# VHH binders against Probable cyclic pyranopterin monophosphate synthase (moaC): the designs that were tried, part 12

Target 1, 244 residues: Probable cyclic pyranopterin monophosphate synthase (moaC), of Pyrobaculum aerophilum (q8zyf8)
Amino acid sequence: MIVDISKKPDVFRYARASANADVKKCNTAVAAKAATVASRYLPFLHPLPLSATAWCKDGKFYVEGIAHWQTGVEMDVLFGVLVGLLGSGAVKIENLRVEIKQKQTTPPIIENVNTSEAPITREGDLVASAYGRMKVVNLDIVKNPVEKGHPIYAAQTAAALNAKRLCELLGGPCPSVQHFKIEIITSDSVEVRTFIKARDITPAPEALFSAGVALLTIWDMIKKYEKDENGQYPYTYISELHLD

## First folded at step 17 (VHH)

Design ah6 (from ag5 with Y50W)
Fold by OpenDDE, look of step 17:
Structure ah6 (fold): chain B 244 residues (1-244), chain A 117 residues (1-117)
Amino acid sequence: as target 1 above (244 residues)
Amino acid sequence: EVQLVESGGGLVQPGGSLTLSCAASGFTFSSYDLAWYRQAPGKKRELVAWINSGGNIVYMKSVKGRFTISRDNAKNSVYLQMNSLRAEDTAVYYCAAEYGEDFIDYWGQGTLVTVSS
């Protein structure tokens, strides 16, 4: 379910997310755009009027967002970072996390950052696999139904759906997916493995994307219980996401 | 004025039981999620148990099977039944209320639970 926020007043919401990746050129425009439409891809996010910016600095990719709305934007900016890095040609993403989440009555001051766009280059085989790991505080919560549903089943469905939609965000042709498989394991962390076979072009970005989406879906579903007393996520993060 | 007032804390022996209560006023209680947090000396405040407005419950692993969270909307109250208490359960326990899964909206003043022989 999408949580009821109908009785909550509009306030200014801010969040910044980041991740480490080795990319030559940062596709910050794609990141910012992706953040604004995250609710179309993550099943339980509220659509909201989000303004987002993105930048690269010292090997980190940042996305920040602002909204005057009834709910937070941390998942939106996390999604932005994921898509931005994929659009930048990243094959490995590390430490995808929320840096800060804020709620206030006055507009936050956000620096205007110029964004750049670069077309994605697809190289590789018609078969791709990806692995992702997410650290959580309460792993047991992931194993059982919560308010939004069962995190594992929701993540599987979200991943399968999104494996076919990355091209809507990055542009260019969409791989004709012939096979999609996902495995989610809950050991000491949440682990996701994806496998994609395509007919025509490499689905390597889609393998990463679908794995990332699965993890973010789970994150969103348990975030109510993962946040600390100040509404932050100091111990929840995607530690790694990479192609096999 | 919004108020959350905890009660029921005290000294208890290991293996003992205690029931905490939180009485709420000043807001639409039935629309809010309710939770118990605790803070041990020198440690950060941590979630213990959560019950949403629809009655769905989650527990921290360390208290699962021992603690039970419940709510009574008619009495604007939330409860924490604590059984098989351990020394590590010693903490100030806080009642919390949240609407919309963003930030905790309201906190109680806390009640001290000491588990000691």
Scores: ipSAE 0.903, ipTM 0.954, lowest interface PAE 0.5, mean pLDDT 95
Fold by ESMFold2, look of step 18:
Structure ah6 (fold): chain B 244 residues (1-244), chain A 117 residues (1-117)
Amino acid sequence: as target 1 above (244 residues)
Amino acid sequence: EVQLVESGGGLVQPGGSLTLSCAASGFTFSSYDLAWYRQAPGKKRELVAWINSGGNIVYMKSVKGRFTISRDNAKNSVYLQMNSLRAEDTAVYYCAAEYGEDFIDYWGQGTLVTVSS
């Protein structure tokens, strides 16, 4: 289900997300673009007219976004960080989180800091696996249907579809996927493991992407129950995402 | 114009029961999600139970099986039936309403529940 927002007034929606990663050159152009189209990849996001900016500083990658619209933009900027880091060649991502989410009647100030582009690179074998872990407050909710559907089943479906679609965002040819599987486990956190085999082109970025999409899909489906009284996510974040 | 007014709080012994009510006005109640939050002394406010406009219900682990959230759209009211109360359930309980999925739009003033012998 895509939540009914038809009666909400337009107000300015702002969010900033970040993650840690060791990358040689940041692809902030890809990140900003990916944020604007996140609703095409995360199945329950509302389309919205996002303006986004991305930058790197001190080992962190940031995306911020603003929309004058009916719903928040935190999932869109999280997606932008994920894709931007994959477009920057990251193989290990830590602490992908929402730093702040706001709504206000006046336009927010968007930080205008460095933007850059890097060539898309692919390194790895034709068989790849990735692991991701997300911390949540309401772990047992993940195992049961919520208003948007069953978080685990939706995440498995979204991951499989998205394993074939990363190159649309990065601007290169897609690997020919020959096999994909995903396992999602709830322990003290939500854990995901993806496995992908492709011909000719390594699917290592797709293994990471599909794992990240699975976790972001779950997050989006449970976010009503994860936010604190001020609408923030102090305890919900993707703590790690890396190749096996 | 918008109001959420909680009632039904009080002192109860461990193992006892209480029913909280929240009367709403000033908005189209049937279109909103309703929730109960609570705030124990010195703690942050936390979700207890959520019921969406379509009737889907979510409970926090600590209250699942003991508390029941319900809504009556004809009376513009949301309820929390609290059974098997424990000392750790002592808190101010707040009614909340949200349209969509980004921020709580309206909060009540709260009603105190004290569980002690």
Scores: ipSAE 0.692, ipTM 0.884, lowest interface PAE 1.8, mean pLDDT 92

